# VHH binders against Hexosaminidase D (HEXD): the designs that were tried, part 10

Target 1, 346 residues: Hexosaminidase D (HEXD), of Bos taurus (Bovine) (a6qnr0)
Amino acid sequence: MRLVHLDLKGAPPKVCYLSEIFPLFRALGANGILIEYEDMFPYEGHLRLLRAKHAYSPSEIKEILHLATLNELEVIPLVQTFGHMEFVLKHEALAHLREVARFPNTLNPHKEESLALVTAMIDQVMELHPGARWFHVGCDEVYYLGEGETSRQWLQQEPNSKAKLCLSHMEAVASHMRARYPTTTPLMWDDMLRDIPEDQLSGSRVPQLVEPVLWDYGADLDLHGKALLVEKYRKSGFSWLWAASAFKGATGVNQSLTPIEHHLRNHLQWLQVAGSVPADTLRGIILTGWQRYDHFSVLCELLPVGIPSLAVCLQALLHGDFAENVKARVENFLGISSLEEMSFRR
Below, E stands for the ipSAE of ESMFold2; O stands for the ipSAE of OpenDDE; V2 stands for 0.75 times the mean of E and O plus 0.25 times the DockQ between their complexes.

## First folded at step 1 (VHH)

Design f05 (framework vhh_7w1s_2)
Fold by ESMFold2-Fast, scan of step 1:
Structure f05 (fold): chain B 346 residues (1-346), chain A 120 residues (1-120)
Amino acid sequence: as target 1 above (346 residues)
Amino acid sequence: QLQLVESGGGLVQAGGSMRLSCAASGFTFSYAMGWHRQAPGKQRELVAKISYGSTAYDDSVKGRFTISRDNTKNTVYLQMNSLKVEDTAVYYCAARESYIFEGTSYFDYWGQGTQVTVSS
């Protein structure tokens, strides 16, 4: 699969804008979208405090899903359930669920109320996505895990460890999803799993419950290291893995490449990783767009910077390379004489 | 392991219509599927293709042929309207196992072909 990630934090695109860009995603070769709602989801009842003032309505969510269906785009919703919980834990009513009282980013995994909260969030999102084949539960960058008072005391007991704490919460969330939504497979970002030894991963139920998403946005990937990591996950019992790249966002420390060149190189490197692993290993790739889309319509005389990068990256994935004939096809699609005209400079 | 089974084809009069079907089995992963044809004495050419979210057509068939896919049945269809004598060819169904694992080949799997003859 080739998914386009939509980061909807804060001020998300209007539905009418999505009606313009979904056909473009399809035309460029995307076959799905990963929607990261955060506070833009219309949470109700006891979770109403989580919705932003300008959150989508339920009818708007249904319209977005209809537009995705019309354009043959598989929808995968994403709800953070462990790290990146600032929009949830910033509220005074929920501050007692923080791992560390001073920092609102990580959920305390020791409290039953923590699991009740995140599973209620999942349940409300699933009510509007009843046919979802995959659901992303986040779990990346769980900063300060183990640093709270309860965790510090718990970690002093044999045989407890930070890895066990991390895996126990992941297992609880994924088990809820598998039990309640048997046709939906949970996904999660893989960074919290990378340093956990194979024997400890296989000793947990996590590999039977989730499909991890291996992310790396660099222009130069450690291909051998990626192959070893994939092998570790397969031996640990994971059935399928996903890759994640970036088509927009910060280009990191490698400032010798233009943004589009950086992102194209990232995708070509992921194609090399995919070619070096068994055919039944990677289910697809997620092209992440962590920076919000420009506040411009696709019908503007100049295309937003993100769209040219997305076109280059999707077409490279679809054709397996970015040879001159593929480049010419992208230039023709974008209505430009050369890609060098479109922000190849910083 | 992936196999393609074609059905349809045969003799039809100019101006008529025909639908070809191609059922894929053996692999549940997403893949691109398409139709190629080879007329007597000519090279095999792509007629139409469909990946999960996109379609493409040869200019000679645009507006006359429509490719569609039923993902739940792993079947691709080619609806051919306003047939011309020049459309006479052996039509081949083709599929690509996965875009992400194949860098240079358009299609990895091919059907046996089905004859379409358009008489004047």
Scores: ipSAE 0.011, ipTM 0.164, lowest interface PAE 9.3, mean pLDDT 83

## First folded at step 2 (VHH; framework vhh_gefurulimab)

Design a06_14D (from a06 with N109D; at its last look DockQ between E and O 0.01; V2 from the best seeds 0.00; counts 0 for: pae E 13.9 > 2, placed apart)
Fold by OpenDDE, look of step 2:
Structure a06_14D (fold): chain B 346 residues (1-346), chain A 124 residues (1-124)
Amino acid sequence: as target 1 above (346 residues)
Amino acid sequence: EVQLVESGGGLVKPGGSLRLSCAASGFTFSRYAAAWFRQAPGKEREFVSAISYSGSTTYADSVKGRFTISRDNAKNSLYLQMNSLRAEDTAVYYCAASTYKWGNPLSPDEYDYWGQGTLVTVSS
């Protein structure tokens, strides 16, 4: 599977624009979309405060999903449930659920209300995504985990650990989903899992509940390290893993132009990783397209600016390289004479 | 609106018994840890007893063996059975609820909701 990540933070595309690019995604070789909603989802009821003024309506969501279906793109919704909670925790009414009072990034894992909040978010999103086979629950970059007062006190007690704390919340979220939506598999970014020992991972229920997404956007991946990490996760009990590359939004917080060569290298490196692990290990790859680094950050490359990079990356994945014939194909898809004119060098 | 309302306070003789009640409204009480605190005149508020959402109980040393905390989730209520009351038990008793699912004993700052209190006076 090859999924295009749509990050709706800060600069959400209009539905009409999506109708134009979805066919292109499919033509370029994508067969899925990861939609990170953040404040663009039409949350209702007690969660209404979470949505932006210009959030999609339910009808617009339905239209987007319909367009995806028409173009044979499977949709995976993404809702943050641990880190990157700024759009949630910035609100005074929910500030008490912060791990650290002054930082809205991280959810307090000790509070039942925290779990209730994120599960309610998940439920509302699932309401508009019936039959979703996967649901991404985020859980990346939980920066301040363990730094709250309650966490600090808790961590002083044996046998408590930050890993245990992290896995506990992840397990709770995933368990909720598995219980309520037995045909939906939760996905999770893997960064918070990377340094957790194998025995702790295997000792938790997380490997039986989720499929981790191994993300790395570098142009020079540690191939051996990635292979070892894959093996570690497999040994820990994860049945399937995902990879995540980047086609934009990964080379600077305020980057305005896309370094295509960088992203191409990233994808070629992931191809090498995929070639070095068992074939039944990686279920797919998510081509991430970050719009901004967090809720309060400036915008990076806009989606239209990133399209040439996406084309290059998708075609490279599809063909296994980026030889001259592939380059020509991309140029034809994009209706341009030369890709070099579209590339930015850092 | 979230509300905790204590009741059952009053005058009782030393050695007597009293049962306090706390009625919760505006939220799902069963998902919350709950506790009793008390504040005597001129003294700081002190922890009396707590019960987790799962029913695990804790007691201050001063009330162990004499007080029993319990909850009825169906009634959204918290109780404190106080036996063998002493003069030093005289205080305003407060009910509190916390969204924390673990970490007992919790500090007062970790409780999100508080009642207005009910006065218990133990005097001969």
Scores: ipSAE 0.000, ipTM 0.255, lowest interface PAE 11.9, mean pLDDT 93
Fold by ESMFold2, look of step 2:
Structure a06_14D (fold): chain B 346 residues (1-346), chain A 124 residues (1-124)
Amino acid sequence: as target 1 above (346 residues)
Amino acid sequence: EVQLVESGGGLVKPGGSLRLSCAASGFTFSRYAAAWFRQAPGKEREFVSAISYSGSTTYADSVKGRFTISRDNAKNSLYLQMNSLRAEDTAVYYCAASTYKWGNPLSPDEYDYWGQGTLVTVSS
């Protein structure tokens, strides 16, 4: 699979714009989209406070899903359930669920109300995504985990550890999904798992419940390190893994490469990783397009600015490299005279 | 301009052997995963064998121990050595290639490029 990540944080595209670009995604070689809602989902009932002023309506979500179906794009929804919970935990009514009272980024994993909250969020999103084969539950960049009062006391007791704390919450969320939606597989970002020893991963239930998404957006990947990480996850019991690259955002500050050159190289590096792992390992790749890194960050470039880079990256994945004939086809397809000119706009 | 061209099909008696070849052109074959699929008359296309960029191989249960997939990147070629052929092996055999294998290697939908096929008939 090749999925395009639609990051809705802070700048959701108009539905009419999506009607224009979904056919383009399919034509360029995508066969799915990962939709990261944040507060742009039309939460209702006791979750209404999570809904942004300009969130999509339920009918707009249904239209988006219809457009995806028309263009043969499978949809995977993404809802954060651990870290990156600022859009939830900024609210005074929910602030008691923070891991650290001062910081709204991380959900307190010790409270039954925490699990109830995120499972209610998942359930509302699943109501509009019936039959989803995968559902991404986030769990990336869980900052300050273990530093809350309850966590500090819990960690004083053997054999408790931050890894055990992290895995227990991941297991709780994934178990709920598996029980309630038995044909839907949870996905999780892998960064919080990377440093957990193999024996602790395999000793948890997480490998039987989720498929991790290995993300790295750099122009140069540690190819040997990625292969070792893949082997560790496989030995730990994970049945399938995913890769994640970036077509937009995530390029760093002082860069010798243009943004498109950076992203193209990132994708070519992931192709090398994919070629070095066993055939039954990777389910697909998610091409991420970050608009906002967290709820309070400055916006990255908007989606339309990133379309030339997306086209380059999708075509490179499809053809195995970015040969001159592929470059010319992208330029002709997009109606531009030179991809090099687009590189300077970023 | 990607082309995959199979050859080596034909008529063979049960228990016999054939070697199929697939010549790749229009791209750098060494960077691609490759596979063989087959389609018997009136049946769906089914997986036979795959080989990754790195040389890792996968076989359908029905052919394990009888068929051997290999590649020669210097000649941009993929091979399938078929031994101990049976009537059930009668099919059109297709060469397929993808950038890298993503997901289920047994699914035709995971492969982007296909040849026209070569007929293998196992009959007395």
Scores: ipSAE 0.000, ipTM 0.264, lowest interface PAE 13.9, mean pLDDT 85
ESMFold2 (binder alone), look of step 2: mean pLDDT 83; pTM 0.844

Design a06_31S (from a06 with R31S; at its last look DockQ between E and O 0.01; V2 from the best seeds 0.00; counts 0 for: pae E 15.0 > 2, placed apart)
Fold by ESMFold2, look of step 2:
Structure a06_31S (fold): chain B 346 residues (1-346), chain A 124 residues (1-124)
Amino acid sequence: as target 1 above (346 residues)
Amino acid sequence: EVQLVESGGGLVKPGGSLRLSCAASGFTFSSYAAAWFRQAPGKEREFVSAISYSGSTTYADSVKGRFTISRDNAKNSLYLQMNSLRAEDTAVYYCAASTYKWGNPLSPNEYDYWGQGTLVTVSS
């Protein structure tokens, strides 16, 4: 599987734009879409406060799913359930659920209300995605975990640790998914799992409940380190893993490469990782896009700017070719004279 | 039961041609990428050519311009037309197919299913 990640933070693209771009994604080699709704989902009832003014309607969601089906793009919804919950925890009515009162990014995993909140969010999204094979529950970059008052007190008791705290919440969310939606497999970003020792991972239920998504957006991956990490996850009991790359943004502090060169290299490096692990290990790759820091305000307004890079990255993944062949194919497909001239200069 | 069965191998003189076939059964061939690999005695298995489910092709440098990969999804078949054969092309040729994962066709590790191979001998 090759999925394009649509992060809806900010403003959702119009459905008519998606009707134009989904065929392009498929033609370029994508066969799936990871949709991260944030506050663009039409939450209702007690969750209505989460809904942005310009969120999609339920009928617009149904149309998007229909368009994805028409273009042979499988949809995986994403709802944050641990970190990156600013769109939820910014609301005063929910601020008591923060891990650290000053910071709205991380959910307090100790409160019964915390689990009730995120499971209600999942349930509403699943109502509009009844046949989903996978559901991504986020759990990335859980900043300040363990620093809240309740967490500090809990961590004073043996055998409690930050790893157990993290795994217990992940297990609670994933167990809800498995029990209520038994044909749907939870996905989680892997960054909070990377440093957890194998014996603690295997001693939890998490490997039997989820498939982790290994993300790294660098132009040069530690190939040996990635192979060791894959081996650790497999020994811990995870049956399938996923990769995640970047086609836009996320270039870091080292910008000696043009953006498209950086992203193409990132994808070629992931192809090398895939070649160094067993064939039944990686289920797919998710191509993510980040807003460029220096000149535009919202991610969805910048999506068309990323199309040349996305095209190069998807074609490299599809064919496994060297950079020259991939660039020539993309130039012919998009009807442009030079990707390097367009992307190198601007 | 998933099966890939190669045929069309044999003895041929340098400069000659052969057409290899691979019949697939037990799975939906049109959903899979497919490839040819070869292995000479005492050497590692090496990539020859691959074709995506959409028909896009890739070739090893050593065979470009001489070999042509094709597929017929209606017949669940993969083909390799081999022209201008050289002694260095002597090998057992293997048909392979992969679950459509995310697509590096050059690595043997990317392929889930393999045939038993067909011998091609190029000798005068």
Scores: ipSAE 0.000, ipTM 0.146, lowest interface PAE 15.0, mean pLDDT 83
Fold by OpenDDE, look of step 2:
Structure a06_31S (fold): chain B 346 residues (1-346), chain A 124 residues (1-124)
Amino acid sequence: as target 1 above (346 residues)
Amino acid sequence: EVQLVESGGGLVKPGGSLRLSCAASGFTFSSYAAAWFRQAPGKEREFVSAISYSGSTTYADSVKGRFTISRDNAKNSLYLQMNSLRAEDTAVYYCAASTYKWGNPLSPNEYDYWGQGTLVTVSS
C-alpha cells in the first residue's frame, strides 16, 4: 500500500482541489490517503469547540470520501490522541487536561476525562468514516509526558516508568477502538516506542492492538538500525508494521520550496529497508506531507508545491528506482520539460 | 524590529475605570501569547493577565473579575480594561509578548518582547 498523507493543519485544500488531485494520486501509484483532520473535522456537541470556523462540513467530508472511492483511494483518518494536542488543549475549557499546565502539546494520561475526550473524538470521526479498515490515533512526539505533577508523583512509585505510562494510555485508546470497532485497526506513530525495551513492549497489550508506523524522513537512513527496529517490533508481538516517508514538510519549519532530491533519497532508502526485512512485515508506506509542524507553527510547503515531489516519490516506489525512464514518466505526468528546474536545492 | 508601545495610563480615582492599550510593530499579537505585567514602587514586577494565541485568558487573583485582557488583530493591539480600580493597582503597567503562544502564566524572563510601560495611578 502507498498512502498519501493529507495534513489539513493550517491550509486545508478545498474539496474541488481534492477532486482534481485524487486522480493524479491514483495515476502516480497511490492507493490510499491518510487524512489528518485536526481542527478541520466538523466536531459536534461538546466537541464543537475543537473545530475551526472553516472546518469541513459533514457533507464535504462525505464528498471527499466519495471522491476517494471513485479514485480507488482507501481513506485512513488520523486523530491525535496523546501528543500534538494543541488544537484541543489550547481551549481554556480543556486546559485542565494538559500533562503540563504550561504546554498544550501533551494530554494528561492520568485523568479519565482525558481518555473520554479522545475516545469521543475518535467516535465522531468514525461516525463519518464507516467501514474504515484502519484508524490512525497519532501518539507521536508526546514531549512532556511524565513531567506533569501527577506524573512526577506517580513515577516515584515502583515499578512505574515513563514507558509504562505511555503504553497504558496507548493501550486504553486502542482498546476502546478494538472494542467498539472490531473491524478497524488502530495505527500509531512509532517514535515513542523506539526506546522501550522489547520485554516491556511484549508485556503490554499494545502489540496485539495496534500496527506501528515507523517514520523517518532523512535522506540517509540507518538501514541496519531500521532492520533491527523492525525485528524488535516483530519480536515484541506486532503482526504488521508500516513505514512512513516524507514528500514535503520535513526539511524546515518554514520551508517554501520542496527539496525533491532529499525526499527521493528518503524513499529510495525506505525501499532498501523494505528489501532487507521479511516481505510480510511491512504492510505499506505512508508518504507524509506535513503542512506545518504543529498547530501553532507557520506553514511549510503548500500541497501544490509538493506535488512534483510526490510524483517523484510515488513513481520511485512503484518502479523501485528513479532511472531516466522513470524521470521521464514523472515529467510527462507533470507536464514539465525538466524536473531539475522544479527542485529546490539548499 | 519588534516594538511594543503602551498607552492609556493616567490618574484615576478609586472605583474608576481605565483602558490600557499596547500597539505592536514588527510583531503580530494574533500569532503569539501576550500579557500584562505591573510593577509598583518598591515591589517586584508581577503578572496581571495573559491571552493565548487561541484567545484563552488568565488573570492574577488580585485582578480577577475586575480586569479584562483582549486583543484586536486588525489593529495589532493588546488591551487591558481595568474596572473597579483600587489604590493597590497603582503601578507601571507593561505589555509583553512570548513566542510560547499560549496564555498560561509565564515568568517575566520567558517573555521575549516588552514595552516601556505606562503609569497607572489610583488615588483619591
Scores: ipSAE 0.007, ipTM 0.255, lowest interface PAE 9.9, mean pLDDT 93
ESMFold2 (binder alone), look of step 2: mean pLDDT 83; pTM 0.841

Design a06_56K (from a06 with S56K; at its last look DockQ between E and O 0.20; V2 from the best seeds 0.00; counts 0 for: pae E 14.9 > 2, placed apart)
Fold by ESMFold2, look of step 2:
Structure a06_56K (fold): chain B 346 residues (1-346), chain A 124 residues (1-124)
Amino acid sequence: as target 1 above (346 residues)
Amino acid sequence: EVQLVESGGGLVKPGGSLRLSCAASGFTFSRYAAAWFRQAPGKEREFVSAISYSGKTTYADSVKGRFTISRDNAKNSLYLQMNSLRAEDTAVYYCAASTYKWGNPLSPNEYDYWGQGTLVTVSS
């Protein structure tokens, strides 16, 4: 599968724009969409405070999903449940749920109310996504985990560790999803799992509950390291893995590549990783299009600016390379005379 | 060979300024979180400041408002602008980088790579 990540943080596209762009995604080779809502989801009831003023209405969400169906794009919703919780934990009414009182990044995993909160968020999103086969629960960049008062006391007891604390929360969230939505598989970003030893991963229930998404947005991947990581996850009991690349945002600066060249290289590198692992290992790749890195950051380039890069990256994945024939196909499809002229440098 | 090399240390009077630099080589710096630590004679290495891949910054209370961390991924470099220096800022300053973002950025044990340090002396 080839999914386009729609990052709605800070600047949600109008539904009419999506009606134009979803056919383009499909024509370029995508067969799915990862939708990251943050505060653009129309939360209601006791969760209404999470809702941005300009969030989509339920009617607009239903229309977006209908448009995705019309264009044969499977939808995977993404809701953060551990790190990146600033849009939730910035509110004074919920600040007691922070892992560290002064930092709104990370949910305190010890409180019953914490699990109830993210469970309620998942349930509201699932109400509008019935039949979803995958649901991404985030769990990336869980900063300051283990530094809260309860966590410090918990960590003093053997055999407790930060890894066990992380896995415990991941298990709790994933168990809720599996119990309530038995045909829906949770996805999680893999960064918090990467350095957990195989024996701790296999000793937890997480591998039986989730499919991890291995993300790396660099132009030069550590191909051997990725192969070893894939092997570690498989030995730990994960049935399926996902790759994640970037078609916009998240570029390095110390290199001679234009942004499009950088993203193309990133995708070609992931093709090499995919070629070096068994065929039944990777479920798909998510082409990420970051709009905002966290709730308080400035916006990255908006989605329309990233469309040429997305076209290049999707076509490279579809055809297995980016030779002049594929480049010409992209240029013709987009109605431009040269991709190089769109990426001028000084 | 992975290297972190600090520079810019020296002798400065109280109230003065210094700018520390850390040059990274042998790895893709843009994929790493980075930090400054310091160690005064006879004391444990202590956290000064950290910066994530995305530019999010964290500061020790003792340096907030006086020090500014920044990174330039094009130059594989980390910086610490130190203003309003005090005698208690005297220490060897170390550059550090980490391959993961799970841990406590305040803990030296969470960092994979370290520089050799650059001495900052604040005295009259």
Scores: ipSAE 0.000, ipTM 0.161, lowest interface PAE 17.1, mean pLDDT 86
Fold by OpenDDE, look of step 2:
Structure a06_56K (fold): chain B 346 residues (1-346), chain A 124 residues (1-124)
Amino acid sequence: as target 1 above (346 residues)
Amino acid sequence: EVQLVESGGGLVKPGGSLRLSCAASGFTFSRYAAAWFRQAPGKEREFVSAISYSGKTTYADSVKGRFTISRDNAKNSLYLQMNSLRAEDTAVYYCAASTYKWGNPLSPNEYDYWGQGTLVTVSS
């Protein structure tokens, strides 16, 4: 599977624009979309405060999903449930659920209300995505985990650990999903899992509940390290893993142009990783296209600016390399005479 | 405007200790990777230590066991505790920060912001 990540933070595309680019995604080799809603989802009831003023309506969501279906793109919704909670925790009414009072990034994992909040969010999103085979629950870049007052006190007691704290929340979220939506598999970013020992991972229920997404956007991946990490996760009990590359929004917080060569190398490196691990280990790859680093950040390069990079990356993945014939195909897809003219070097 | 300002450098005898500080303004260390580099006279700038957004630390082999990198998010500062200093540790030490979204350690050219440096001299 090759999924294009649509990050709706800060600069959500209009539905009409999506109708134009979805066919292109499919033509370029994508067969899925990861939609990160953040404040663009039309939350209702007590969660209405989470939505932006210009959030999609339920009918617009339905239309987006329909367009995806028409273009044979499977949709995976993404809702943050641990880190990147700014759009939720910035509100005064929910500020008490912060891990650290001054930072709205991280949810307090000790509060029952925290779990209730994120599970309610998941439920509302799932209501509009009844056929979703996967659901991404985020859980990346939980910056301040363990730094809250309650966490600090808790961590002083044996055998408690930051890893245990992290896994406990992940397990709770995933367990909710598995119980309520037995045909939907939760996904989560893997960064918070990377340094957790194998025995602690295997000792938790997380490996049986979720499929981790191994993300790395570098142009020079540690191939051996990645292979070892894959092995570690497999040994820990994860049945399927995902990869995540980047086609935009990964090379600077305020980057305005896309370094295509960098992202191409990133994808070629992931191909090498895929070739070095056992078959049937990686279920697919998510081509991430971050719009901004977080809720309060400035914008990265816009989606239209990133399209040439996406084309290059998708075609490289599809063909297994980026030889001259592949380059020519991309140029033809994009209607340009030379890809070099669109290349940016940092 | 993003600024990094190093402090804490000075003259120290072999075996001594120093603590370098880097104060950041215009961005938050907790969100980005930060690192220490050093450059000795007539030599190329070299990696010393880094700390990721998640708090993962890395060290050059030459400083492992002797140096410790840390940060204080409340003070938006980066630190380098240097123990058991050697003559070969003499250099200008630079604080650096990156806004790249990486899963791997960064190369020097991948750091976006640099301080002016602080001189550390280890001499008997």
Scores: ipSAE 0.026, ipTM 0.528, lowest interface PAE 3.8, mean pLDDT 93
ESMFold2 (binder alone), look of step 2: mean pLDDT 84; pTM 0.858
ESMFold2, look of step 3: ipSAE 0.000; ipTM 0.160
ESMFold2 (binder alone), look of step 3: mean pLDDT 84; pTM 0.856
OpenDDE, look of step 3: ipSAE 0.009; ipTM 0.274

